VH-VL binders against Elongation factor P 2 (efp2). Designs and how they scored, part 3

Target 1, 189 residues: Elongation factor P 2 (efp2), of Mesorhizobium japonicum (q983m5)
Amino acid sequence: MVKVIASSLRKGNVVDKDGKLYVILFAENIHPGKGTPVTQLDMRRIGDGVKVSERYRTTEQVERAYVEEREHTFLYADGEGFHFMNPETYDQVAVSEAVVGDAAPYLQEGMPVQVSQFNGIAISLVLPQRATFEVVETEPTTKGQTASSSYKPAVLSNGVRTAVPPHIAPGTRVVVMTADGSYVERAKD

## First folded at step 4 (VH-VL; framework fv_ebrasodebart)

Design b35 (from e10 with heavy chain G33Y)
Fold by ESMFold2-Fast, scan of step 4:
Order: structure tokens, then C-alpha cells, then sequence
Structure b35 (fold): chain C 189 residues (1-189), chain A 121 residues (1-121), chain B 108 residues (1-108)
């Protein structure tokens, strides 16, 4: 453990509060007019997933724990969560739905992910920046449509809604950002 | 209804230590910071430090670093201030005050009645 | 690192307006607070965040804070207002509390 000032805390850091460990989900430094600066933290308790919101003075010291980040590959999901394997050690780790969060629709078997663990418990993960999915639903494309048309709504094979260029038809494979599902390009396969 | 009640007057010899208590009632103790402020006879207010009743974090005045320790006991809603290596110029009325931090006001809206600490040979 | 300077005393007749100043470098960039202390009693918050008045404090109390000077104004001053008044600000770098030296208000 090391003591750090509250204003230095960022998403993914782990802090100790009253002997319990929390992962920071959101951190913001706020300067309320002429008032003293404060740090707003939204965090999740590692043991049971309880979410709390806390406010600190920016200079207030907080006990921080170090975490290790290691590469794993996604195996499968079941009623117990999302399962990953370390390709070097063959150790498996189960990651809860709460930890995976909005990344869940983008997971594909064999996908490399970075898993952060504290004392053997998975607390966060980072997916590759891009992933490829088929467009299963979008408006029809006409041969006479102009190139200046705006993006149109689409639904990907993983259920995520996105916006795609007018020329993208149902059945087309597209590359999207895993952070927000935004369209990048048509897949080259 | 909302109160901070402090321990009674103390008389100490130079070099001794004193520990003053401040018992809170009528509000959620852990939602507030407690500051300690002293006032020598006939003199002005001097801030000593604050403690968070929420997490126990402290910030002490530079002049008192190494001599002062602030703690809380959340089970009894009580804050404590211990001052060590007492000198004659530590003779003062010691106040605890709650700080309205959670609503952005940062004001000391409730004060204890004060504890007179006399340091004499 | 702030120093807040107050006049040591101010005298006013009953019914007149009293003005108590608090000076500090760039004090107007920080919130000012005011406390009233009567002999043998604890301080009482009378103004916070430059201009705001707590519940229970009479309307005749008002305040301002601009440039280097914060001012507490008591209109229609009464004998019960006789007290020592302290200004206070926060040092945003250290989160230290800074008090002014205090002003004795005498109502003659």
C-alpha cells in the first residue's frame, strides 16, 4: 500500500477504505467556483460489488494498492460469469458480469484481453481497440444513392446498435471500436 | 439538538500531553469533517487541523506537525485531539467545530463549548 | 499561505451601519466566512461563502468579497451585536484554514 493524494486517482486504481478494497470506476477533479477543489470518486467494492460515491479534498491522502495487468484469452461465458485463460500459465480466471460491464457484447472466443487482478480477484479488463461483426439489420442500399448521405442506423451480430455509411448492406462485416461500437471500416475478409 | 460537547478543563505541567474529546450528537457524524481551533487568553482564533469522520484522514497546521494527533471513534461519534510536549504558550481554550463539507458550504456551523487547557509550572 | 488583516476595533451607535473589513492578497478569489464571538462563548457562524446567511441570522447582516477585501455589514446595529468578529478563508494549496485577527465591535 502507498498513500497518494485524492486528485491523482484514476479509473482502474484500487484504494483501501476501512480495510475494504474498491476499484475506481470514475474520478473527476472539480473546482466549485471560489471553493476548495474536490475529487469526486465513484467506486465498486471488490468483495461484493457494492457501488459507492465519495468526495475528497484534492490534497487528502488515500491508501492505494498496486494491481497487476496480464494478458488472457476469452474462452466462454456461463451462469458464473466470463471465463478467461492466461495463455502462458494456463490459469483460468472468472470475471463477473459487473466487472465486464458494457464490454460483454464485444467478447469473442479467442480474443486477447488484458485482465487486472488484485490478490487473484479480477477487477477490470481491457479489450482490443477494434472488433469485427456482421451487420444483421440496416436500411436497404440503393445503387442511385448519393455519396453525401449521412450515416444510417444498424444492428450488429452481437446486438449492439451503431451507425454505418449508406452503402453498407445487411450481411456486410464491419470493424467497430469496442469502446463505443462506432463504425471504423468495412472488413477486408 | 445538534451538539458538540467537549471534555472538561485541564491543568498540565510543561512537557505533559493533553487529550481533549468532542462528542457529536443529532447528526450523521461520518458525513462531516471536524476542525480543532484554539484561542489563547485575549487572543484570536488559531486553526490546528481537521479530521474526516468519514475516513480518518487528517491535515495539521505546519506549526503543530509532530506534536498533534487527531482521531475519531465512530462507534461513539467522538473526535479527539491530543497535543504533546506542552509549553506555556499552549495555554488556550480549545474548540472543536464541524465543517459542512458535503453540501459545498465548507463552513464551521456548529462549535463545541470549548475546553480550557492551562499549562503552568 | 494567506494572511487576513482586520481592524482591531470598530465603534458604532445603535441603529447605525457597522462595516468590518478583512484584507488579504486576492481574497476575492476565495470564499470568505464570518464568525461572531461574545465574551465567554463559542464562535457562531454569521456569514458563509461571501454573501450567504445561515438560518437564524438576522437580515441586517450582509457581506461582500471583491479584490483584496471582504466586508461584513451590519445594518441597524443593536446592542446584542456587540462582539468580536472573525473572518476566515481556505488556503486552496494546503487546505489550511486561515482566520483574521478579529475585530471588536462596540455599540455605544
Amino acid sequence: as target 1 above (189 residues)
Amino acid sequence: QIQLVQSGAEVKKPGASVKVSCKASGYTFTNYYISWVRQAPGQGLEWMGWISAYNGNTNYAQKLQGRVTMTTDTSTSTAYMELRSLRSDDTAVYYCARERYFDWSDAFDIWGQGTLVTVSS
Amino acid sequence: QAVLTQPPSVSVSPGQTASITCSGDKLGDKYAYWYQQKPGQSPVLVMYQDTKRPSGIPERFSASNSGNTATLTISGTQAMDEADYYCQAWDSRTDYVVFGGGTKLTVL
Scores: ipSAE 0.026, ipTM 0.565, lowest interface PAE 6.6, mean pLDDT 87

Design b36 (from e10 with heavy chain N31Y)
Fold by ESMFold2-Fast, scan of step 4:
Structure b36 (fold): chain C 189 residues (1-189), chain A 121 residues (1-121), chain B 108 residues (1-108)
Amino acid sequence: as target 1 above (189 residues)
Amino acid sequence: QIQLVQSGAEVKKPGASVKVSCKASGYTFTYYGISWVRQAPGQGLEWMGWISAYNGNTNYAQKLQGRVTMTTDTSTSTAYMELRSLRSDDTAVYYCARERYFDWSDAFDIWGQGTLVTVSS
Amino acid sequence: QAVLTQPPSVSVSPGQTASITCSGDKLGDKYAYWYQQKPGQSPVLVMYQDTKRPSGIPERFSASNSGNTATLTISGTQAMDEADYYCQAWDSRTDYVVFGGGTKLTVL
């Protein structure tokens, strides 16, 4: 166990809370300017899968558990879950649907991912920050909505809903953040 | 345009529960928080709590902890606020408001039209 | 848990400057926000983070926040500004949002 400040925690880290281990599913640092900066964490308890949300001051110390994090490549999905292979050793690991969670739609065959294991069991998965998908459905452009805060809704080829600039039409390939599906840019062709 | 549309007026007896909905449109629902604020007749604004549409994290006003639950349904871009063990002093207009917590402004920039909840025998 | 105190009413003549105060312990160490509410309508954000004005709010609206007092200032006050005004801040330790009691602005 190592004590770290809350603001350093990222998706995939494992923390000890009241003698139980949790994997971070989502972390965001909120700095209200004049207020006390806080870290919002969405976590899943390793033993039974219970989800909890906690708020810490950014400088508050949290116990972080040591876990092994290694690069794997996504192979395929089946009834047992999602299967990944270590590209150097050829060892395969199965990751349950519960662990993959909202990342599942973003997985593409051959995609490099970081897999964290605790006591030989896969407990978290971190995808590349960005992935490219086609926009299959989007709202018509509303006159005057040209600012970043005026993005329009869209559905990606993987089924994920996101917001895109007014200029994006169905059929356009876009780069999105895998953490939340947020738009980054139009894919370069 | 950006809009929050709330469910219609409710009349409840003391001890009952009420669940108010708030449907968002015109923006990416998961990028913003939703705060709930109520206003008793002729009185001021009282904050009840907020929920993150991104991860479902909640924070409730201390006075209401144990009586209030906030949830979201991202498939319908809808936020919900349930208040239990209703008392006559819970009679109020209940508002949902979009909170810009991701950009740290913490401002309530878009408000729903309000839902009148009347608690009487 | 913190309390924000506003005067219950403020009156001003058309074209004059209106000032609405909001007092709280060490309020100047927190961000203050202001909302306008007309009868039968939802609140509207008019100022955020002490001094910032949202798009669409007239430039005659301005605000300050120092010490224990935040102030909303409306220069060249118009009849359309007649409304209830609420200040708001948050408690950084609890992330609890607090509203002032509200001020009725009358333009006569």
Scores: ipSAE 0.000, ipTM 0.442, lowest interface PAE 15.8, mean pLDDT 83

Design b38 (from e10 with heavy chain N57K)
Fold by ESMFold2-Fast, scan of step 4:
Structure b38 (fold): chain C 189 residues (1-189), chain A 121 residues (1-121), chain B 108 residues (1-108)
Amino acid sequence: as target 1 above (189 residues)
Amino acid sequence: QIQLVQSGAEVKKPGASVKVSCKASGYTFTNYGISWVRQAPGQGLEWMGWISAYNGKTNYAQKLQGRVTMTTDTSTSTAYMELRSLRSDDTAVYYCARERYFDWSDAFDIWGQGTLVTVSS
Amino acid sequence: QAVLTQPPSVSVSPGQTASITCSGDKLGDKYAYWYQQKPGQSPVLVMYQDTKRPSGIPERFSASNSGNTATLTISGTQAMDEADYYCQAWDSRTDYVVFGGGTKLTVL
């Protein structure tokens, strides 16, 4: 962390207030013709999403957190969370279930991910845009229909429910978007 | 996949109340916020309010303060929006939307299918 | 302040670049978001935090935000891009979330 004057803060900066981290959503320096200049900060608390508004004197000191983004590879999951390794330094970081969130079902051993850290603690995670999984449940293959005519429900090997073209059969490997599990294409192997 | 599934369409008389549900699946409900957004026929999007599924804190649009209540039931991963003292200009499709904040995007990334509420005499 | 202004409509030919603007006081000091809505469907997030594109949104979608104006740009516009587009920003002083009035994009 470093101390900065309030007037230097911009949207996207992360600050520490009373041991809690906040992301600045809006910052405005207000210089009235009479009176004291102030900085208005609208910010969201990391972890629970609570939004607050704070006013500071423009010269008031605020703790700003430095966030470092680095590539890691997924290793494994256990009771303490999800474990990743920096392939260059071999440093390991544990990421909590809350931080991994919706990405958890898509993690595969060896998958490259971007991990954002503050003081060695992971605070966000970005997966590759696409991942490949086997379709374990879906309706029988329908011949004579185009891929665009309709989609049918399917369950992937990671447990995620998605929709696939009519011609996709159980056992087929498919590429899906990691953001929402949506079907992209049949895997080429 | 991640989904928000809303309750069915409602027809109400002026002065009545309506309570719309939004059932979440495919993610950890308590890690996200839920916003409610409505859209009158042929009109744009209007934000109504936000609730944290983590701690139940709410923020309501000033225009609706006193008429709207948002709640969550974490045991069923369901969010609720109740609007009281209905008027004809409350006729709209009501959406719930997930607010994504752990990756700092603050975006409404997943939306329910919408619930049409018609208020007529 | 809390009002975001969009043009009501924008028209473009297939393959051309479409630009949709969203204007608000000091909007460039706030994060801007963009949603696409097709008739009878729920909105879909297409851009977040000014310039970032969600997974599944084509590379031809891009955005900027500076001064008082945020812009959604669709290059090589296709018929499937025809929709209403809404900008959105955060403002905790009045209402936490403010939407623009929407822009109907016509591709003909």
Scores: ipSAE 0.159, ipTM 0.648, lowest interface PAE 5.3, mean pLDDT 85

Design b39 (from e10 with heavy chain N57Y)
Fold by ESMFold2-Fast, scan of step 4:
Structure b39 (fold): chain C 189 residues (1-189), chain A 121 residues (1-121), chain B 108 residues (1-108)
Amino acid sequence: as target 1 above (189 residues)
Amino acid sequence: QIQLVQSGAEVKKPGASVKVSCKASGYTFTNYGISWVRQAPGQGLEWMGWISAYNGYTNYAQKLQGRVTMTTDTSTSTAYMELRSLRSDDTAVYYCARERYFDWSDAFDIWGQGTLVTVSS
Amino acid sequence: QAVLTQPPSVSVSPGQTASITCSGDKLGDKYAYWYQQKPGQSPVLVMYQDTKRPSGIPERFSASNSGNTATLTISGTQAMDEADYYCQAWDSRTDYVVFGGGTKLTVL
C-alpha cells in the first residue's frame, strides 16, 4: 500500500477503506470558487460488488493498492464463472460474472485478454478492441439501399445486436468493437 | 437540540497526556467534521486539527504534529482529542466544533462548552 | 505569525456602525468566516462564506470580502455586541484553518 493524495486518484485505481478494497468507477475533482476543493469518488467494493460514494478533501491521503495486469487466454465459462489461463505459467483464474459484465458475449475460446488482479483477486478484464463474428440474421443484400441512412439491424453469432451496412448478407463475417458491438468493417477472410 | 458536550476540566503535570471527549447529539454525526481549537488564557483562538467523522481522516496543525491524535467513535457519536508530552504553555481552554463540510461552507457552526486543561507542577 | 491580521481593538458608541477588518494575502479568493466570543463563553458563528448570516443572527450583521480584506460590519451597534470577534479562513493548499488574532469591540 502507498498513501496518495485524493486528487491523484482515477478510474481503475484500487483503494483501501476500513480494511476493504474498492475499485474506483468515477473520480472528479471539484473546485468551488472559494471553498475547500474536494474529490468525489464512486467506487465498487471488490469482495461483494457494493457501490458506494465517498468524498475526500483533495489533500487527504488515501491508501492505494497496486494492480497487476497480466495476459491470460479464455478457456471456458460454466455456472461458476469464466475461466482463464496464463499462457506462460499455466495458472488458471476464475473471474466472476460481475467483473466480466458486458464483455461476456464477446469471449471466444483461445482469446487473449488482460486480467487485472489485486492480491490474486481478479478485479477487471480487458478484451482485444476488436473481434470477428458471423452475421446470423439480417436482411438480404439489396441494390437499392442508401448506406448513409440505412444501416440495417443484424444479429451476430454471439447473440449481440448491431447495425451493419445494407450490403452485408447473412453468413458474412464482420469485425466489431468489443466495447459496444459497433460495426467496424467486413472481415477480409 | 444540536449540541456538543465536552468532558470536564483536567489538571495535569508536565510530560503527562490528556484526552478530551466531545459528545455530539441532535444530528447525523458521520455527515460532519470536528475541529479542535484551543485558547490560552487571555489569548486568541488557535486551530489544532480536524477529523472527518465521515471517513475518519485527520489533518493536524504543523505545530502539534506528532503530539496530537484525534479519533471518533461512531457508535457513541463522540470525538476525542489526545495531546501528549504536555507543557505549561499547553494550558488552555480546548473546544471542539462541528464543521459543515457537506455544504462546502467549512463553517464551525456548533461549539462545545470548552474544557479547561491546566498544566502545572 | 498569523496570515490573517485584525486590529486589536475597535470602539464605537451605541447605535453607530462598527467595522472590523481582517487582512490576508488574496483573502478575497477564499471564503471568510466570523465568530463572536463573549467573556467566559464559547465562540458563536455570526457570518459564513463571506456574506451569509446563520439563522438567529440579527440583520444588522453583514460582511464583505474582496482583494486582501474581509470586513465585518455591525450597524446600529448595541451593548450586547461587545465581544471579541475572530475572522477565519481555510488554506486550500494545506487544508489548515487560520484564525485572525481577534478584535475586541468596545461599545461605550
Scores: ipSAE 0.007, ipTM 0.501, lowest interface PAE 9.8, mean pLDDT 85

Design b40 (from e10 with heavy chain N55T N57K)
Fold by ESMFold2-Fast, scan of step 4:
Structure b40 (fold): chain C 189 residues (1-189), chain A 121 residues (1-121), chain B 108 residues (1-108)
Amino acid sequence: as target 1 above (189 residues)
Amino acid sequence: QIQLVQSGAEVKKPGASVKVSCKASGYTFTNYGISWVRQAPGQGLEWMGWISAYTGKTNYAQKLQGRVTMTTDTSTSTAYMELRSLRSDDTAVYYCARERYFDWSDAFDIWGQGTLVTVSS
Amino acid sequence: QAVLTQPPSVSVSPGQTASITCSGDKLGDKYAYWYQQKPGQSPVLVMYQDTKRPSGIPERFSASNSGNTATLTISGTQAMDEADYYCQAWDSRTDYVVFGGGTKLTVL
C-alpha cells in the first residue's frame, strides 16, 4: 500500500476506498479552462464486482495497492468462471465473468492472456490484440453493386457482430481486433 | 430545510485546543464538501481548509498545516474542525460552509451560523 | 501566494449602479464567486462561477470576470444591499480557496 495523488491513477490500478479494494476501469483528469482540476474514476470492487464512480481533487491522496501481471493460457469456462493456467508454474487461476467482461466471446483454448492479480485474486485480463473467427452470416451483395471501400455487416462464429469488406462471404475466416471485434484482414488459414 | 448548525461559543487559554462541530440536515451529506472559514473581529474571511464528505479527504491552508484537523461522521451528518496550540490571533468566528462539490459549481451555498472562539489569558 | 484585491469601500446613492472589483493574476482564467455579509450575520452566496445567480438573489445582481478583474454589479442599488462583499476564487494548483479583503458597500 502506498499513498498516491488521484491524478496519477490509471486503468488497472487497485485502490482502497472505505476498507474495500477497487480496480480502476477508467480514469480521467479534467482540467477545465476555469475551475478546479478533478480526477474522475470508474471502479469495480474486488470480490463482488460492484461498479462505482468517484470524484477526487487531483491532489487528493488515495491508497494504492501493488498488483502482479503474468502470462497465463486459457483452458476452459464453467459455472465458476474462466480458467487459466500459468504455463511456467502450472498454477491455475479462476477469473470471474465480471473481470473477463466483453473479452469473453474472444477467448479460445490455448490463447495466451496476461492476468493481473492482487493477493491471488484476478482483477484484470489482457488478450492478444487479434483473433481469428469464421464469418457465419453476412449480407448478400446485389450483383454488380459493390464499391471497393464499402463494408457490410457480418456475424462471427463467436456471435460477435462486425463489418467486413464486400468480398467476404459466409465461411471465410477473418482476423479481428479483440478489443472491439473490428475487421483487420482475411485469415491466411 | 437545508441547514448547518454549529456548536456554541468557546473560551480557551493560549496553548489549548478547540473542536467545533457542524451538523448538516436537509440534504445528502456525502454529496457535498464542507469548508471551514474564520473571521477575526473586524477582519475579512480566511479559508482554513475543506473536507470531502464523499471520500473523507482533506486539504488545509498552508498557514494551519500541523495545527488543524478536519473530520466527518457520516452516521450523524456532522463535520468537525479541531484547531490546536491556540494563540490570541486565533480569536475569530469560525464558519462551516457547504461546498457544491458533486454538481461541479464549487460554490459555498449554505453557511453555518458561526462559532465564536475567544483565546485569552 | 495568490492575492485577490478589492477596494475597501464603495459608496452609491439609492437607485444607482454599484460596481465592486476584484483583481488577481489571470483571475479570468478561474471562476469567481461573490458573498454578501451583513453585520452579525453569516456570509450569503450572491454570485457563483463568474456570472451565475443563486435562486433567491435579485436580478439586480450580475457579475463578470475577464483578464485580471472580476466585477460584481448591483443595479438599482437599495438600502438593503448595504453590506460587506467578498470575492473568492480557487487556486487550481493547490485547491486552496482565496478570499478578497472585502468591500464595504454604503448606500446613502
Scores: ipSAE 0.000, ipTM 0.461, lowest interface PAE 14.5, mean pLDDT 84

Design b41 (from e10 with heavy chain A53P N57D)
Fold by ESMFold2-Fast, scan of step 4:
Structure b41 (fold): chain C 189 residues (1-189), chain A 121 residues (1-121), chain B 108 residues (1-108)
Amino acid sequence: as target 1 above (189 residues)
Amino acid sequence: QIQLVQSGAEVKKPGASVKVSCKASGYTFTNYGISWVRQAPGQGLEWMGWISPYNGDTNYAQKLQGRVTMTTDTSTSTAYMELRSLRSDDTAVYYCARERYFDWSDAFDIWGQGTLVTVSS
Amino acid sequence: QAVLTQPPSVSVSPGQTASITCSGDKLGDKYAYWYQQKPGQSPVLVMYQDTKRPSGIPERFSASNSGNTATLTISGTQAMDEADYYCQAWDSRTDYVVFGGGTKLTVL
């Protein structure tokens, strides 16, 4: 633990507040030309996921935990959580369902992910920005709708609901954003 | 009306602790910071520290770090300042003051009436 | 470590203009604040953010802040203005708040 001024905090940093650890979700320094700047922090408590919003003077000292972010490869999920392997050391780490959260449907065997740990406990997981899935349900393709801005509902092979352009037919593989399942493009080949 | 009302005068022996209270009224307690400022007899103003009733965060003067603790009770809109290991040079009038950090005025616009703490044997 | 330096005393006759200075390294890059304290009373905010006057403070009070020096000016000084005046600024080096040593204004 080291003390840092509030204005140095960024999204992804881990801080200690009253003996509890929090991951910064959002940080904004409000900086008038003169006067006392304020740092607005939105944080998620590690362990139970409770969201807390805090306002600090930018010069306020906050205890920060340094965490290592290392690449792992997704292996499988079971009753103990989600299992990942470090491809360089072959060490495995289990990540709880609470930490994986909404990213769970996007995990695929062999997917590279970034895992952050504090004192041996996984506290955050970052997937690749994009992943490819097959469209299993959507309306049939209608000729002449390729210029339309009207997206249609679709269900991906991982169960996630999204919206796709009219020209996308069932069985097409598409690239989506892992953050929200939004359509990016049709997969190549 | 907006006011800060402090606890009464105290006489303490060297080595004792003192806890001064500051009760706020007439405004939303959690929207403003509270600073503690002391003044030894015939001397100037000396800042001791700041607390946010919004989140309980504190920032203490380096000279007093380890001897001072500031807390708040939001259910009663009361701020507290405890000073430990009292010395004769801690004899002073102790003030609480309201601080506006949400609207950028950042001034100590409302002050308590002061609490005289005398440290003598 | 920030230090704000004020003259220990200033004397004026009734009706004259009083000028109280507050000096600090690059003080003009920070906001300056001014407080009035009468004997046995709590400080009262008289000027904030360099030039702004709180509601209830007479227009006789004005202030400036540039370079290394902030100045509190009281025009047409009255006997009721006799008090100690303190400047204050925010500093992030070692302490959050710094007060000047104070100036006793005497109206003779």
Scores: ipSAE 0.000, ipTM 0.445, lowest interface PAE 14.2, mean pLDDT 84

Design b42 (from e10 with heavy chain Y54S)
Fold by ESMFold2-Fast, scan of step 4:
Structure b42 (fold): chain C 189 residues (1-189), chain A 121 residues (1-121), chain B 108 residues (1-108)
Amino acid sequence: as target 1 above (189 residues)
Amino acid sequence: QIQLVQSGAEVKKPGASVKVSCKASGYTFTNYGISWVRQAPGQGLEWMGWISASNGNTNYAQKLQGRVTMTTDTSTSTAYMELRSLRSDDTAVYYCARERYFDWSDAFDIWGQGTLVTVSS
Amino acid sequence: QAVLTQPPSVSVSPGQTASITCSGDKLGDKYAYWYQQKPGQSPVLVMYQDTKRPSGIPERFSASNSGNTATLTISGTQAMDEADYYCQAWDSRTDYVVFGGGTKLTVL
């Protein structure tokens, strides 16, 4: 453990607070013009998954622990959570729904992911930046309509709602960002 | 309604310690800081220190460093200020005040009623 | 450590404008706050972040902060405004709170 100033903390860092370990889910440094600079942290306690929001002065010291990231591939999901396998050692790791969070709809069998663990417990998960899904619901394209600045609502095969260009028809496979489901491009194959 | 209620008046001899409590109600205790401010008879306001109810971090006035300790009990929404090695010039009304750091106002918007601490032989 | 200087006393007639100053090195680069304290009572926040007024504080109260001087202005001053007024600022380097020495406002 090493003491660091609050303003240096980033998503994925692990901190010690009163003998309990938390993984940072969100960190933002805010400097009002004449006010005291603050760091806003949203964190999840490693042992029981309790989420907390805290504000620190940017100069406050926080104890930080270091963890290792290792590549795994997604296998399946069940009532116990999401299961991943280290492709080199064949070790399996179960990751709770709380840790996977909003990334859950984007997981596909065989997808490579980075898993951070502390004492054998998965605390953070990073998916590839992009994933491909079929558009299952959207407005049909008008004859002669081409790409324009106006996007239309669509529902992806994983249930995620997004916006796509007017020329995208139901049944088209599209590449989206896993962070927010935003449209990138039409899949070529 | 939002309220800070402090413990009652204390009379102490020099060298003793005093612990003043400040019970919060009507808001989420852990979203705010608590500052302690004292006022000697006929004198102005003097800041003693601050504690975060969310993380327990403290920052004490330089002249009181080593004599003051601030703590919180989140299960009872209560803040405490303990002052040790009391001197006659520690005679003052001690206030707790809620600090709104979460919205960057940093203002002391709610004050306790004050606790008179008299230090005399 | 920063020092905030206030005049010890200001006198005004009822209905007139009272002006209470608070001076400190580069105070205009910091937020200023103002508190009202009546005898035997706890302080009450009357202005925050230079110019902002809390709910319940009359529109007669206004404030400014520029250069080295913050000013609390009370227009149409009433007998009920008679009190001690304290300015306050934060030292951003130390996170220490600094209060001015206080100004006794007399309405005669």
Scores: ipSAE 0.007, ipTM 0.491, lowest interface PAE 10.0, mean pLDDT 85

Design b43 (from e10 with light chain D29E)
Fold by ESMFold2-Fast, scan of step 4:
Structure b43 (fold): chain C 189 residues (1-189), chain A 121 residues (1-121), chain B 108 residues (1-108)
Amino acid sequence: as target 1 above (189 residues)
Amino acid sequence: QIQLVQSGAEVKKPGASVKVSCKASGYTFTNYGISWVRQAPGQGLEWMGWISAYNGNTNYAQKLQGRVTMTTDTSTSTAYMELRSLRSDDTAVYYCARERYFDWSDAFDIWGQGTLVTVSS
Amino acid sequence: QAVLTQPPSVSVSPGQTASITCSGDKLGEKYAYWYQQKPGQSPVLVMYQDTKRPSGIPERFSASNSGNTATLTISGTQAMDEADYYCQAWDSRTDYVVFGGGTKLTVL
């Protein structure tokens, strides 16, 4: 840990407050007239996900935790959360459902993921921008349909709903963005 | 009703540490900050640092960084100031003062009675 | 960190107006505070946020803060006003408290 002034804190930084870790969700520096400048922080406690709002003078010192980001490979999910393995050291880490969040449906066995960890606790992860899934439900492709036809609803093999071009048939593998499930292109195999 | 009561006078040898307490009463302790201010005999006021009873955060005078630690115990409404590696020029009356943190007036409106710390051989 | 300069002493006759100055770079852009300290006693807040008086402080105490200079004014000065007076501000860069060197007010 290192002490930093409150005004230097940014979204994604991790701070220690009374032995508990918080990830910064929002930071704003405010200068009210002749008063002392203040930093407004909205943050989430790592252990239980509780959101708190704190005000600091801009130059107050805050304990900032150093967070290491390392490549891991997704293994499996169970009642304890999502399990990842460092491909070089073979160390395994468990990541809670709260930390994985909306990224959970996009995890595939063997997928490389960047895991951020502090004192053995996983606090964040970043998936590859794109992932490939099979389209399991969509209307059949109509022969003779032009490229100008509108997108149609589809359900991916991971259960995520998306929209695909009209030429995409059930059984087709497609590349989607992991951030929102949006269609990118037809997979090359 | 509102008051800050400090611990009694201390006599220390050079190199020792001193820990002064400041017990608050008559107000909601966690709505205010506490500043520590010292005054050497016949000299002016010198700010040492500040702690928020609201969020536990501290800010220490640059000259004293590494030697001073300020803490609070909210269960007893008490603030503490510990000064280490004492020198003869640390001889002073040490005051705690309540600072209006929550309403941003930032005034030191209530002061403790002072604690004389004498550092001599 | 800011530096606040006060005259070391000011003398005034009973019933006259005393003015105690506090100067610092761009002090008028910050709030100024004033404290009274009598021998053997703790400081007492007499003015906060440039012009505001705490409850219990007589109306003959007033203050201003503009440009580089804050001024504490005591009208109809009385023997009981004899004390050391300290100005104080917050340094915007460091959020450190800065005190002036103090002014001894003598009423004679």
Scores: ipSAE 0.011, ipTM 0.487, lowest interface PAE 8.8, mean pLDDT 85

